# VH-VL binders against q8ixk2r445to577: the designs that were tried, part 183

Target 1, 133 residues: q8ixk2r445to577
Amino acid sequence: FFGMLQNKGLTDYCFDYNPPDENQIVGHQVILYLCHGMGQNQFFEYTSQKEIRYNTHQPEGCIAVEAGMDTLIMHLCEETAPENQKFILQEDGSLFHEQSKKCVQAARKESSDSFVPLLRDCTNSDHQKWFFK

## First folded at step 10 (VH-VL)

Design kc34 (framework fv_axatilimab)
Fold by ESMFold2-Fast, scan of step 10:
Parts: structure tokens; sequence; C-alpha cells
Structure kc34 (fold): chain C 133 residues (1-133), chain A 120 residues (1-120), chain B 107 residues (1-107)
């Protein structure tokens, strides 16, 4: 799967990666942003190794969740994907993070008029359902 | 169908507090992403955003109106209330409440507006 | 605060004309721009959000475009009911700010 990763419940919002420093591509939080259809910072690849890759940069970035955290952070991709970088996109649209046993949910970033994907207990909420467009 | 309607006094004296109520139907302010904002327009002038409240009770205020605004919601009554302290004749305007679909998005449905005149 | 400047402040046009209204932001707003139509004595009506997305029920003669700091509303063939004041609004960062408005009048 390639494209804009969009939330079913939070209509018109897409996975977005726009770090403040272009030369420091890793370590920043993935956000949700109004889908603009221009690709670039909203273009992701879902791989057969269950990675969500950011294809706009070299070396390629892979979305990860650090142990004990609930935020999605950009890491460098590895030749063999570590467990914290593996997400199962299920048939119902849920995005299941294997290592934590939690699901990716669209949520408001605290004290901010912005949205982010966060790990939460899995529910059948539309805010936990994702699709490539 | 989403509808909103403003209510409150048409006349306010300088230094008094204005209280406006927005009563709505067709959505719940407990639904994820839902929000209601207040916008005003002085006669013949441009629109000015005042405050916004979201489903999770997160609140935002226009900093130019420093410490004069309070926004609150009563989800069970389908109401959002705005209070504005220390009214001045320059605050004379039509006040609107409006629905937004998800934070950071445009105001898609507006109330009819209520004219508030501030004079002695 | 992000300042929104609309051009022109007013224009005169005839039915059938192509009308273009411009909105300039004081900083990049990454497509978080809405356009509203307001008729005398009425509340504003949302036409476009996300710079280019047409609101449901709005006629296709209205279109929006732009990126970065520069955005445009176009009415491809002006109709009698389109004589109104138009406002842009950035919803990128609070405080959300509106342009000064563009009044479209009969020529």
Amino acid sequence: as target 1 above (133 residues)
Amino acid sequence: EVTLKESGPALVKPTQTLTLTCTFSGFSLSTFGMGVGWIRQPPGKALEWLAHIYWDDEKYYNPSLKNRLTISKDTSKNQVVLTMTNMDPVDTATYYCAHSLYPGRAFDIWGQGTMVTVSS
Amino acid sequence: DIQMTQSPSSLSASVGDRVTITCLASQGIRYYLAWYQQKPGKAPKLLIYGASKLQSGVPSRFSGSGSGTDYTLTISSLQPEDFATYYCQQHYSTPWTFGGGTKVEIK
C-alpha cells in the first residue's frame, strides 16, 4: 500500500511528518494534518514487513513507538524491522502495534489545536480505523 | 440537520458583563472532534474570532481580548455559553456562534447572529 | 498573530464575469484556508475549506487554489445571487484570523 494514510473518524486528516529541522529527520513526533493531496510529507508506504515508511527522505524513516510511550516517533529504518516499528493494518482498518498490543488512534495533542496519532487500548472506534487513499 | 441559535441581551451598559448562549441541535459536543466557536462582527466591519470550545473541554481564546472571555459548555443541554466582562461601546457587534467539524477546520454552520449594542 | 490581507477590498462586475479574489497570509498556512460568502443582514456561509475543498451544496462555479502564503477564490461565471462580501480565514494557528473582506458589487 502507498499513499495518504487517512483516518475514518477524523475525516480529511492524514498522517503527516513535517519535522522543524530538515537535517534532523528522526526523533520527532508524527502528526495528523488536513489531507492536501500533494504527497510529499503525507506520502507513506506500508511494507510487507509491517513498517510504515516515510518515503520523502534518504535514508528512509520508519514510524516507531518507544517502550512505555504512546506517541509515534520517526526512527531510521533498519535492514530487519525491530518489533517497535511493526504495525498490522487489519481488515477492519485498525492499525495494531504488535509490541505494545495497542491500536493507533487519532487524538488531540494536549494543549494544542492539533491532532496526533497515539497508542490506545483497541476499540471498534472509527478514530482507530485507517486507510490509504 | 445542524442548527445553532444565539440568545442574550440586545443592550448592555458599559462595564457590564455580557452573557450569550448558543443552543444547538443535530450534533453532540461529546462527539470526538466537535467544536463550537464564537465570532463577532461590528457594523460594517470584518469578522473577528473570539473563542472556541471542543468536545473534550479544551478552550481557546483570542489573546487581544485578554482576560475578558470565558467559554463553557453544557453537553446535556446542547448549549455553549460565552461571557465577556467589562463591556465597552467598541464591543458593539453582531455575535455569532458556529459549528466546526474537527479542530483546525472551518466553520461550516453558523447561527443567525444576535446584535449586541453597548451604550449608556 | 497571522495577518490576512484580501485584495481587492471591493470590485464591480457583471453577470457572467470571471471574478478572482486574493488572500495573502503573513506567514505560511499550509492549505488551512477557508472562504466565506456573506450577504447583507445574514450570517456567513462556508464556500471552501482546506484552500480548495468545495463545501457540500456550494455551486461548482466557486473554486479555491493556492499554497504557502498566497490563496485565491475564483467565481468562473458570476450569477446574480453571488453579489456579496467574501472573507478568507486562516485556521492554521490560533488566534484564527479573517481577511478584511472583498465586496463584489453590480457594475
Scores: ipSAE 0.292, ipTM 0.787, lowest interface PAE 3.7, mean pLDDT 89

Design kc35 (framework fv_axatilimab)
Fold by ESMFold2-Fast, scan of step 10:
Structure kc35 (fold): chain C 133 residues (1-133), chain A 120 residues (1-120), chain B 107 residues (1-107)
Amino acid sequence: as target 1 above (133 residues)
Amino acid sequence: EVTLKESGPALVKPTQTLTLTCTFSGFSLSTFGMGVGWIRQPPGKALEWLAHIYWDDEKYYNPSLKNRLTISKDTSKNQVVLTMTNMDPVDTATYYCAHHLYPGRAFDIWGQGTMVTVSS
Amino acid sequence: DIQMTQSPSSLSASVGDRVTITCLASQGIRYYLAWYQQKPGKAPKLLIYGASKLQSGVPSRFSGSGSGTDYTLTISSLQPEDFATYYCQQHYSTPWTFGGGTKVEIK
């Protein structure tokens, strides 16, 4: 699967990675933004290792969640995917983060008029359902 | 169907405080992504955004109005209230409340507006 | 604050004409732009959001385009009911700001 990763509940919003420095693609938070249909910083690949890869730049980035955190950050991909970079895209569209046993949910960024994907307890909410477009 | 209606005084004297109420139906301000904003328009002039409140009680104000504005919601009554202190004749305008589906999107459904005249 | 400059401030047109209205943002707003139509004595009506997405119930003769700082509203074949004032608005950053409006008048 690859393309723009869109939220079912937060309609027309997509995973978006827009680091301020293109020479340093790692270490920044993944955000949610109005889907523009141009690929670019909204283009992701879901791999057989259960990774969500950012394919626009070299070296390739992989979405990760650090222990004890709930934010999705961009990290360097590894030959064998570490547990903190594994997400199960389920039949109902939920993205289950295996290591934390939590689901990716569309949520407001603290004190900001913007949205981000965060780890939350799994529910049957449309805000936790994702699909590639 | 989403509907909104503004209510408040039609006439306000200079230096007084204006209180406007927006009563809505067809959605809840406890539902994820829902928001309500206030916009005003002086006669013959452009639209000016005043304030906005979201389902999670996050609030935003137009800084040009120098802390004159307060926005609050009463989810149980389906109401959003705007107060504006120290009214001046230049604040004469039609005041609208409007529904917003998500932060960063447009105001998709508007109330009919309520005219507020500020004069001695 | 993001300034929205709308042009022209007014135009005269005839039924059947193609009308274009432009909106320039003082910085990139990444498609967070809406267009509204307002008739005298009425509340504004949303036409387009996300720069190019047509609001449900709005006629297909209305279209939006643009990217970065430069956005355009086009009416492909002006109808009698389209004589109104049009406003753009950015939703990228608070405070949300409107353009000065473009009045579309009968020629």
Scores: ipSAE 0.324, ipTM 0.782, lowest interface PAE 3.4, mean pLDDT 88

Design kc36 (framework fv_axatilimab)
Fold by ESMFold2-Fast, scan of step 10:
Structure kc36 (fold): chain C 133 residues (1-133), chain A 120 residues (1-120), chain B 107 residues (1-107)
Amino acid sequence: as target 1 above (133 residues)
Amino acid sequence: EVTLKESGPALVKPTQTLTLTCTFSGFSLSTFGMGVGWIRQPPGKALEWLAHIYWDDEKYYNPSLKNRLTISKDTSKNQVVLTMTNMDPVDTATYYCAHKLYPGRYFDIWGQGTMVTVSS
Amino acid sequence: DIQMTQSPSSLSASVGDRVTITCLASQGIRYYLAWYQQKPGKAPKLLIYGASKLQSGVPSRFSGSGSGTDYTLTISSLQPEDFATYYCQQHYSTPWTFGGGTKVEIK
């Protein structure tokens, strides 16, 4: 699968990666923005290794969640995907993070006029349902 | 359908505090993602955003006016209140409240506006 | 703060004309741009959001385009009810800012 990763509950919101420095792709939080349909910063690939890859830059980035955290951060992809970079896209649209046993949910970013994907206990909420377009 | 209506005094004296109320229907500020903002327009001039409040009580203020502005909501009454201190003749404008769905979006439905004149 | 510059400040046009209004942001706003129409004595009305998406109920003669810092509103065939002032707004970052407006007057 590849394309724009959209939220079912937040109609027209897509995974988006907007690094503040074009020369430093890693270390920043993944956000949710209005789907613009142009690919680029909203174009992701879901791989057979259960990675969510950011295909706009080289080297490619892989979404990860550090132990004890709930935010999705861009890391460099590794030859063998580490546990913190593995997400299971389930049949119901849930995006399950294997290492933490949590699901990715669309949520408000603290003190910001933005939505972000965060790890939360798995529920049947449409805010936890994702699909590629 | 979403509707909003502004209310408050039409005339304010210099140094007084202005209080404006936005009463709305067709949505609730207890609903995830809902927000209401205030925008003003001096006669013959451009639009200027003042303040915004969301369902989760997160508040935003125009930094040029922040120390004069307070925004609050009463979810049970479907109201948002804007207070602006130390009014000056330059603050004479039509004041609008407007609906915004979700952080990162735009103002989709506007109230009719209420004209506030600041003079002695 | 993001500055929004509209051009022209005013223009004169006839019914049936194609009208183009431009909006320049002082930094990239990633399609987070809305266009509003305001008639004398009335509140602004949303026409376009996300730079190119037409609001429900707005006539198809209105269209938006652009990317990065440069955006355009086009009215393909001006109608009598379109004589108004048009404003762009960036909704990318607070404080949200509006352009100075473009008044479309009858020729």
Scores: ipSAE 0.481, ipTM 0.837, lowest interface PAE 2.4, mean pLDDT 90

Design kc37 (framework fv_axatilimab)
Fold by ESMFold2-Fast, scan of step 10:
Structure kc37 (fold): chain C 133 residues (1-133), chain A 120 residues (1-120), chain B 107 residues (1-107)
Amino acid sequence: as target 1 above (133 residues)
Amino acid sequence: EVTLKESGPALVKPTQTLTLTCTFSGFSLSTFGMGVGWIRQPPGKALEWLAHIYWDDEKYYNPSLKNRLTISKDTSKNQVVLTMTNMDPVDTATYYCAHKLYPGRSFDIWGQGTMVTVSS
Amino acid sequence: DIQMTQSPSSLSASVGDRVTITCLASQGIRYYLAWYQQKPGKAPKLLIYGASKLQSGVPSRFSGSGSGTDYTLTISSLQPEDFATYYCQQHYSTPWTFGGGTKVEIK
């Protein structure tokens, strides 16, 4: 699957990665923003290795969660996907992070006027349901 | 249908405190993502954002006026209240409250506005 | 604070004209831009959000475009009810700031 990764519970919000420095694609947090349908910063690919790849720039980035953290950040992709970069997109739309045993949920960014995807205990909330469009 | 209506005094004397109430219907500030802000417009001038409050009680203030502003909500009454201390004639403006669906959105539905004149 | 500069501050146009209003941000705002229409004595009305998304109920003659620091509101064929003042607003970073407004007057 590839395309804009949208949240079922937040009307018209997509995964969004737009680093401040185009030459430094890693290390920044993935956010959620209005789906604009114009590609690049909202275009992601879900791979057979269960990666969520940001492939509109070179080198390709892969979404990861550091141990003990709940934020999704951009890392460099590896030849064999490490566990912290693996997300299972389930039939119900849940995005399950294997290493932490938690689900990706749309949530408020602390002290910020923005939404971000965060790891939370898995629930049946529509804020934890995602789909490609 | 979302509606908002501002209420408060039409005339305020210099140095007094202004209290404005926004009463709304068609949504709840207990609903995930919902917020209400205050914007003012002096006669013939541009819009100026003042303060905002979200469903989770996070508050934002315009830094130029932060020491004068307090925003609060009463979720059970569907009201948001703004207080502004030490009023001055330059604060004469129409004051609006407006709905925001989510963080990162714009103000989609506005109240009619209430004119506040500051003079002796 | 992010400064929003609108141009022109006013313009005269006739019904049927194509009208273009520009908004320039002092830094990149990543499509976090809204356009409002305000008629005399009335509250502002949201026209466009997210730089290019048309608000429900707004006529298709209104469109928004732009990226980075430069954004444009276009009215493809001006109607009598479109004579108003238009404001842009960045909602990327607090304080959320508005442009100075563009008054569209009858020629």
Scores: ipSAE 0.613, ipTM 0.879, lowest interface PAE 1.8, mean pLDDT 91

Design kc38 (framework fv_axatilimab)
Fold by ESMFold2-Fast, scan of step 10:
Structure kc38 (fold): chain C 133 residues (1-133), chain A 120 residues (1-120), chain B 107 residues (1-107)
Amino acid sequence: as target 1 above (133 residues)
Amino acid sequence: EVTLKESGPALVKPTQTLTLTCTFSGFSLSTFGMGVGWIRQPPGKALEWLAHIYWDDEKYYNPSLKNRLTISKDTSKNQVVLTMTNMDPVDTATYYCAHKLYPGRPFDIWGQGTMVTVSS
Amino acid sequence: DIQMTQSPSSLSASVGDRVTITCLASQGIRYYLAWYQQKPGKAPKLLIYGASKLQSGVPSRFSGSGSGTDYTLTISSLQPEDFATYYCQQHYSTPWTFGGGTKVEIK
């Protein structure tokens, strides 16, 4: 799978990553923004290693969640995907983070006029359902 | 169909407090993501955003208006109220309330506006 | 605060002309840009959001483009009903700020 990773519950919101410098892709939080259809900052690849890979810039980034955290942060991809970078996209559209046993949910970013993907206990909410477009 | 309508006094004296009410239909401020904001426009001038309130009661204010603004909502009545203290003739403007579907979106549906004149 | 500089402040054009209006942000706004149309005595009408997404019901002759700090509204074939003032707005960060407006007068 590759393309724009869209939320079922939010009208036309996609995973979005726009690092301030193309040579420094690590350390920033993944956000949700209106799907613009131009690829680039919203183009992701879901790999056979269960990674969500950002391949617009080199080196390629992989979405990860630090231990004890709930935010999705861009890290460098590794030859063998570590557990904190593994997400299982299930048939019902849920995006399950294997290491934490939690699901990715569209949520409000604290004190900001934006949405972000966060780890939450798994529910059957449309805000936890994702698909590639 | 989303509709909004502003109401309040047409004339305000300098130093007094202005209270404007936005009454809306076609959506609820209990709905995830939704919000209502206030924007004003002095005659012949550009638009200026004033304040915004979301479904989760999170509030935003234009810092240039400092301690003058208060925004609140009554979800059961489908109303949002803006209060602005210490009115001055330069605050003469058409005041609009407008809907936002979600954080990060612009104002998509606007009320007709209400003209407020500040003079002695 | 993010300052929005809009140009030109006014222009005159004939029906059928291609019209472009530009909007410059004082810092990067990551496609969080909207365009509004305002006719005399009326509330603004949203035309475009997210820099390039056309609002439902808006004619396809309106289009938006740009990235970073530089954005453009284009009307591909101006119609009589397009006489209006156009405003850009960054919806990226509070306070949300508007450009000074561009008045389009049909010749």
Scores: ipSAE 0.468, ipTM 0.837, lowest interface PAE 2.4, mean pLDDT 90

Design kc39 (framework fv_axatilimab)
Fold by ESMFold2-Fast, scan of step 10:
Structure kc39 (fold): chain C 133 residues (1-133), chain A 120 residues (1-120), chain B 107 residues (1-107)
Amino acid sequence: as target 1 above (133 residues)
Amino acid sequence: EVTLKESGPALVKPTQTLTLTCTFSGFSLSTFGMGVGWIRQPPGKALEWLAHIYWDDEKYYNPSLKNRLTISKDTSKNQVVLTMTNMDPVDTATYYCAHKLYPGRAFDYWGQGTMVTVSS
Amino acid sequence: DIQMTQSPSSLSASVGDRVTITCLASQGIRYYLAWYQQKPGKAPKLLIYGASKLQSGVPSRFSGSGSGTDYTLTISSLQPEDFATYYCQQHYSTPWTFGGGTKVEIK
C-alpha cells in the first residue's frame, strides 16, 4: 500500500513528515496534519517488511520508535528491517508496533496546537484506526 | 448547527477589567477536539487573535497581551469567559468568540461580535 | 511571530471579473492558511482552510492555492454579494496572525 496514511477518527488528518532541514531528513518526529493531496511530505509506503517508508528523498526514511519512547521518529531504512521499525497494519485498521506491543494513536502533542501519532495501549478507538487513500 | 454569542459591558473605563462571556450551542467543550477562541477588531483595522481554550483545558494566549488575559470554560453552561485587565482606549474594538474543530484547524463559526468602547 | 502580508490592500472590480488576492507569510506555514470574508458590520465568515479546502456551503467560484510562504485566493466570476473585505490567516502556529485585509470594491 502507498499514499496518504489517514486517521479514521480525525477527519482529514494524515501522517506528515516535514523536516526543517532538507539536507538532514532523519531524526525528527512524525506529525499529523490536514491531508493536502499534494503527496511529498504526506506520501508513505507500507512494505512487505512491515515498514512505513518515506521515500521522497534519498536515502529513504523509515518510521521507528526507540525503546521506552512513544513518539514516531524518522530513521534511515536498513536492508533488513529492525524490530523498532516494524508496524503491523491489521484488517481493522489498527497499526500495531510489535516491539513495544502498543498501537499507534492520533493524539494531541503536549503544549502544541497539533496532533501527532503516539504509541498507546491498544484500544478499539477510531483514533487508533488508519488507512491509505 | 453551531452558534455562538458574545456578551459583556459596552463601556469600560481606563484601568478597569473587562469580562466577556461566549455562550454557545451545537457542540460541547467536553467533546474531543473542540475549542473556542477570542478575536478582536478595532474599528477599521485588521483582526487580532487574543486567546484560545480547548476541550482538554489547554490554553493559548497572544504573547503581546498574555499578562493581561485569562481564558476559562464552564463546560456545563456551554460558556467560555475571557478576562482582560488594565483596559486602555486602544483596546476599543469589536470582540468575537469563534469555534474551532481540532488543533490545526481554522475558526469555522463566529459569534456576531460585541462592541467594547474604552473611554473616561 | 509569523507576519502575514496581504496584497493588494484594496481593488476595484466589476461583476463577472476574475479576482485574485495574495498572502505572503514571513516563514513556511505548511498549507495552514485560511481565508475569511467580512461584510460591513458583520462577523468574518470562513471560506477556505488548509490553503485549498472549501468550507461547507461556500460557492465553488472561490478557490485557494499556494505553498510554502505564498498563497492566493481566487474568485473566478465575481458576484454582487462578493464585494467585501477578505482576510488571510495562518493557523499553523500561535500566535495565529491575520493579514491586513483586502477590500474588494465596486468599479
Scores: ipSAE 0.576, ipTM 0.872, lowest interface PAE 1.9, mean pLDDT 91

Design kc4 (framework fv_axatilimab)
Fold by ESMFold2-Fast, scan of step 10:
Structure kc4 (fold): chain C 133 residues (1-133), chain A 120 residues (1-120), chain B 107 residues (1-107)
Amino acid sequence: as target 1 above (133 residues)
Amino acid sequence: EVTLKESGPALVKPTQTLTLTCTFSGFSLSTFGMGVGWIRQPPGKALEWLAHIYWDDEKYYNPSLKNRLTISKDTSKNQVVLTMTNMDPVDTATYYCAHKLYPGRAFDIWGQGTMVTVSS
Amino acid sequence: DIQMTQSPSSLSASVGDRVTITCLASQGIRYYLAWYQQKPGKAPKLLIYDASKLQSGVPSRFSGSGSGTDYTLTISSLQPEDFATYYCQQHYSTPWTFGGGTKVEIK
């Protein structure tokens, strides 16, 4: 799978990565923005190693969650995917983070009028359902 | 389906506090994403956003008026209340409340507005 | 704060004319732009959100376009009921700000 990773509940919102320094691709939080259909900051690949890769820039980034955290951040991809970078895209559209045993949910960014993907206890909410388009 | 209606005093004296109530139907402020804001418009002038409150009780204020504004909600009554202190004749305006579906969205449904005149 | 500059402040046009109204943001707003129509004595009505998405129930003669800092509302064939003032609004970042408005007078 690859393309725009869109939320079923927030139907106009897609995974987006636009770091403030284009020369440093890693270390910042993944956000949700209006799906624009132009690829670029919203183009991701789901791999056979269960990674969500950011292919728009080189070197490639891989989405990760640090232990004890609930935010998705961009890391450098590794030859063998570490556990904190593994997400199971389930048949029902859930993105299950293996290491934490939680699901990715569209949520408000704290102290901001915007959305971000966060780890939350798994539910059947459409805010936890994702698909590539 | 979604409706909002503003209520409050039509006349306010300088230095008094204005309290406006927005009563709505067709949605709940316990529903994920939902929010209600206040916008005003002085006669013949442009729209100015004042304050906003969301389902999770997060609040936003226009910085130019922040020290004068308080927004709150009563989810069980389907009401949002705006309080503005130290009213001045320049605050004479039509005050609107309006619905937002999610953070980041536009104001999609507006109340009819209530005219507030500030004079002696 | 993001400043919204709207032009023109007023215009006169005939029924059937194509009308364009421009909105310039002081910084990039990532398509978070809305257009509202306000008739005399009435509340604003949402026409366009997210720069180009038509609100349900709004006639297809209204369209929005733009990117970055520059956005346009177009009315392809002006009708008598389109006599109104039009406002743009950035809904990207608080404080949310509106343009100064464009008054459309139909001849």
Scores: ipSAE 0.252, ipTM 0.773, lowest interface PAE 3.9, mean pLDDT 89

Design kc40 (framework fv_axatilimab)
Fold by ESMFold2-Fast, scan of step 10:
Structure kc40 (fold): chain C 133 residues (1-133), chain A 120 residues (1-120), chain B 107 residues (1-107)
Amino acid sequence: as target 1 above (133 residues)
Amino acid sequence: EVTLKESGPALVKPTQTLTLTCTFSGFSLSYFGMGVGWIRQPPGKALEWLAHIYWDDEKYYNPSLKNRLTISKDTSKNQVVLTMTNMDPVDTATYYCAHKLYPGRAFDIWGQGTMVTVSS
Amino acid sequence: DIQMTQSPSSLSASVGDRVTITCLASQGIRYYLAWYQQKPGKAPKLLIYGASKLQSGVPSRFSGSGSGTDYTLTISSLQPEDFATYYCQQHYSTPWTFGGGTKVEIK
C-alpha cells in the first residue's frame, strides 16, 4: 500500500509530515491535515515489515511511538524494523501499534486548532479507521 | 441543514457590555469536531475573527481585544454566547456567528448577522 | 500575527472574463487558506478551503491554487452573479486573519 493515509471518521484528513527544518527530518510529530493530493508531505508507504514510511526525502523516515508516549513521531528507518515502528493495518481499517497494544486515533491536539494521530485504547470508532488513497 | 441565527441588542452605549447569542440547528456541539465562532465586520471594512469554541469546550480568542471577550456554549439549548466588555464606538459592526467542522477547516455556514451600533 | 495582503483592492471586469485575485501571507500557511464571497447586505459564503478544495454547491468556474505564502483565487468565466467582494482567510494559526477584500465590479 502507498499513497495518502486517510481517516474514515475525519473526512478528507490525511497523515501529514512537514518538519520545520528540511535538513532535520526526525523528531517531530506527525499531524493530520486536509488531503491535498500533491504527494510529498502526505505520501506514505505501508511496508511488509509493518512500517509506515515517509519516502519524500533521504534518509527515509519511519513513524514511531516512544515508550510511554501517545504521539506519533518521525524516526529514521532501520534495517530491521524495531517494535516501536510496527503498525498492523487491519482489515477493518484499524492501525494497531504492536508494542503498545493500542490503536491510532484521530484526535484534536491539546490547546491547538489541529488534529493529530494519537495512540488510544482500541475501539470500533471511525476515528480509528484508516485507508490509503 | 445547518442554520445559525444571531440575537442581541441593536444599540449599546459606550462602556457597556455586549452579549450576543447564536442559536443553531442541524448539528450539536456535543458531536466530535463541531465548533462555532464569532466574526465581525465594521461598515465598509474587512472581516475580523473574534472567538471560537469547540465541542470539547476548547476556546480561542483574538488577543488584540485585550481579554474583553468571553465565549461559552449551552449544548442542551444549541446556543453559543459571546460577551464583549467595555464597548466603544469603534466596535460598531455587524456580528456573525459561523459553523466550523473540525479544527483546521474554514467557516462553512454563517448566520445572517446582527448589526450592533455603539453610540451615546 | 499572520498578516494577509490581498490584491487588487478592486477590479472592473466584464461577463465572460477570467478574474484572478491574489492573497499573500506574511509567513508560510501550508494550504490553510479559504476564500469567501460576500454580496452587499449578506453574510460571507465559503467558496474554497484548504487553498484548492471547492465547497459543495460552489460552481466549478471558481478555483484556488497556491502554496507557502502565495495564493490565488481564479474565476474562469465571470458570471453576472459573481460581482461581489472576495476575502481570503488564513486558518493556519490563531488569530485567524482575513485579507482586506477585493471588490469585483462591472466594467
Scores: ipSAE 0.508, ipTM 0.845, lowest interface PAE 2.1, mean pLDDT 90

Design kc41 (framework fv_axatilimab)
Fold by ESMFold2-Fast, scan of step 10:
Structure kc41 (fold): chain C 133 residues (1-133), chain A 120 residues (1-120), chain B 107 residues (1-107)
Amino acid sequence: as target 1 above (133 residues)
Amino acid sequence: EVTLKESGPALVKPTQTLTLTCTFSGFSLSDFGMGVGWIRQPPGKALEWLAHIYWDDEKYYNPSLKNRLTISKDTSKNQVVLTMTNMDPVDTATYYCAHKLYPGRAFDIWGQGTMVTVSS
Amino acid sequence: DIQMTQSPSSLSASVGDRVTITCLASQGIRYYLAWYQQKPGKAPKLLIYGASKLQSGVPSRFSGSGSGTDYTLTISSLQPEDFATYYCQQHYSTPWTFGGGTKVEIK
């Protein structure tokens, strides 16, 4: 799957990664923003290793969740995907993080006028349903 | 359909406190992502954002006016209230309340505005 | 605070003209830019959000473009009802700030 990763519950919101420094593409939080179709910062690849890859910059980034955390952070991709970088996109649209056994949910970023994807207990909420466009 | 209407006094004396109420329909502030903000416009001048409140009770204030502003909501009455202390003639403006669908969006539906004149 | 510089402050145009209005942000705002239309005595009306997304019910002659710090509103083939003041707003970071406005006047 390639394209913009959209949320079913939020009207027209997509995974978005726009690092503030093009020489430091890792370590920053993935956000949600209006799907604009301009490619670069909203274009992701879902791989056979269950990675969500960001291919706009070199080296390529892979979305990860650190142990004990709930935020999705951009890390460097590895030859063999580590467990913290694996997300199962299920038939119902849920995005399941295997290591934590939690689902990715569209949520408010704390103390910010912004939405972000966060790990939450799995529910049948449309805010936990995702699809590529 | 979403509608909003401002109400409050048309005339305020210097040093007094202004209280404005925004009454709305077509959405609830218990609905995920919903928010209401206040924007003012002095006669012949540009728009200035004042304060905002969301469904989850997160509040935002313009730092230039933060010590004077309080925003609150009454979800059961479909109302948002703005209080502004120590009014001055320079605060004379049309005051608008406006709906925002989600964090990160723009103000999509506006009330008609209410003119507030600050004078002795 | 993010400063929004809007240009021109005013312009004169005729029905059928192509009109362009620009907004410059003092820092990058990542497509968090809205355009509003305001007619005398009326509340502002949202035209465009997210730099290029047309609000429902707004005529297709209105379009937005831009990235980073530099954004443009274009009105193709100006109509009589389009004579108004236009404002840009960055909705990226609080305090949300507006441009000074561009008054589009009849020639």
Scores: ipSAE 0.596, ipTM 0.876, lowest interface PAE 2.0, mean pLDDT 91

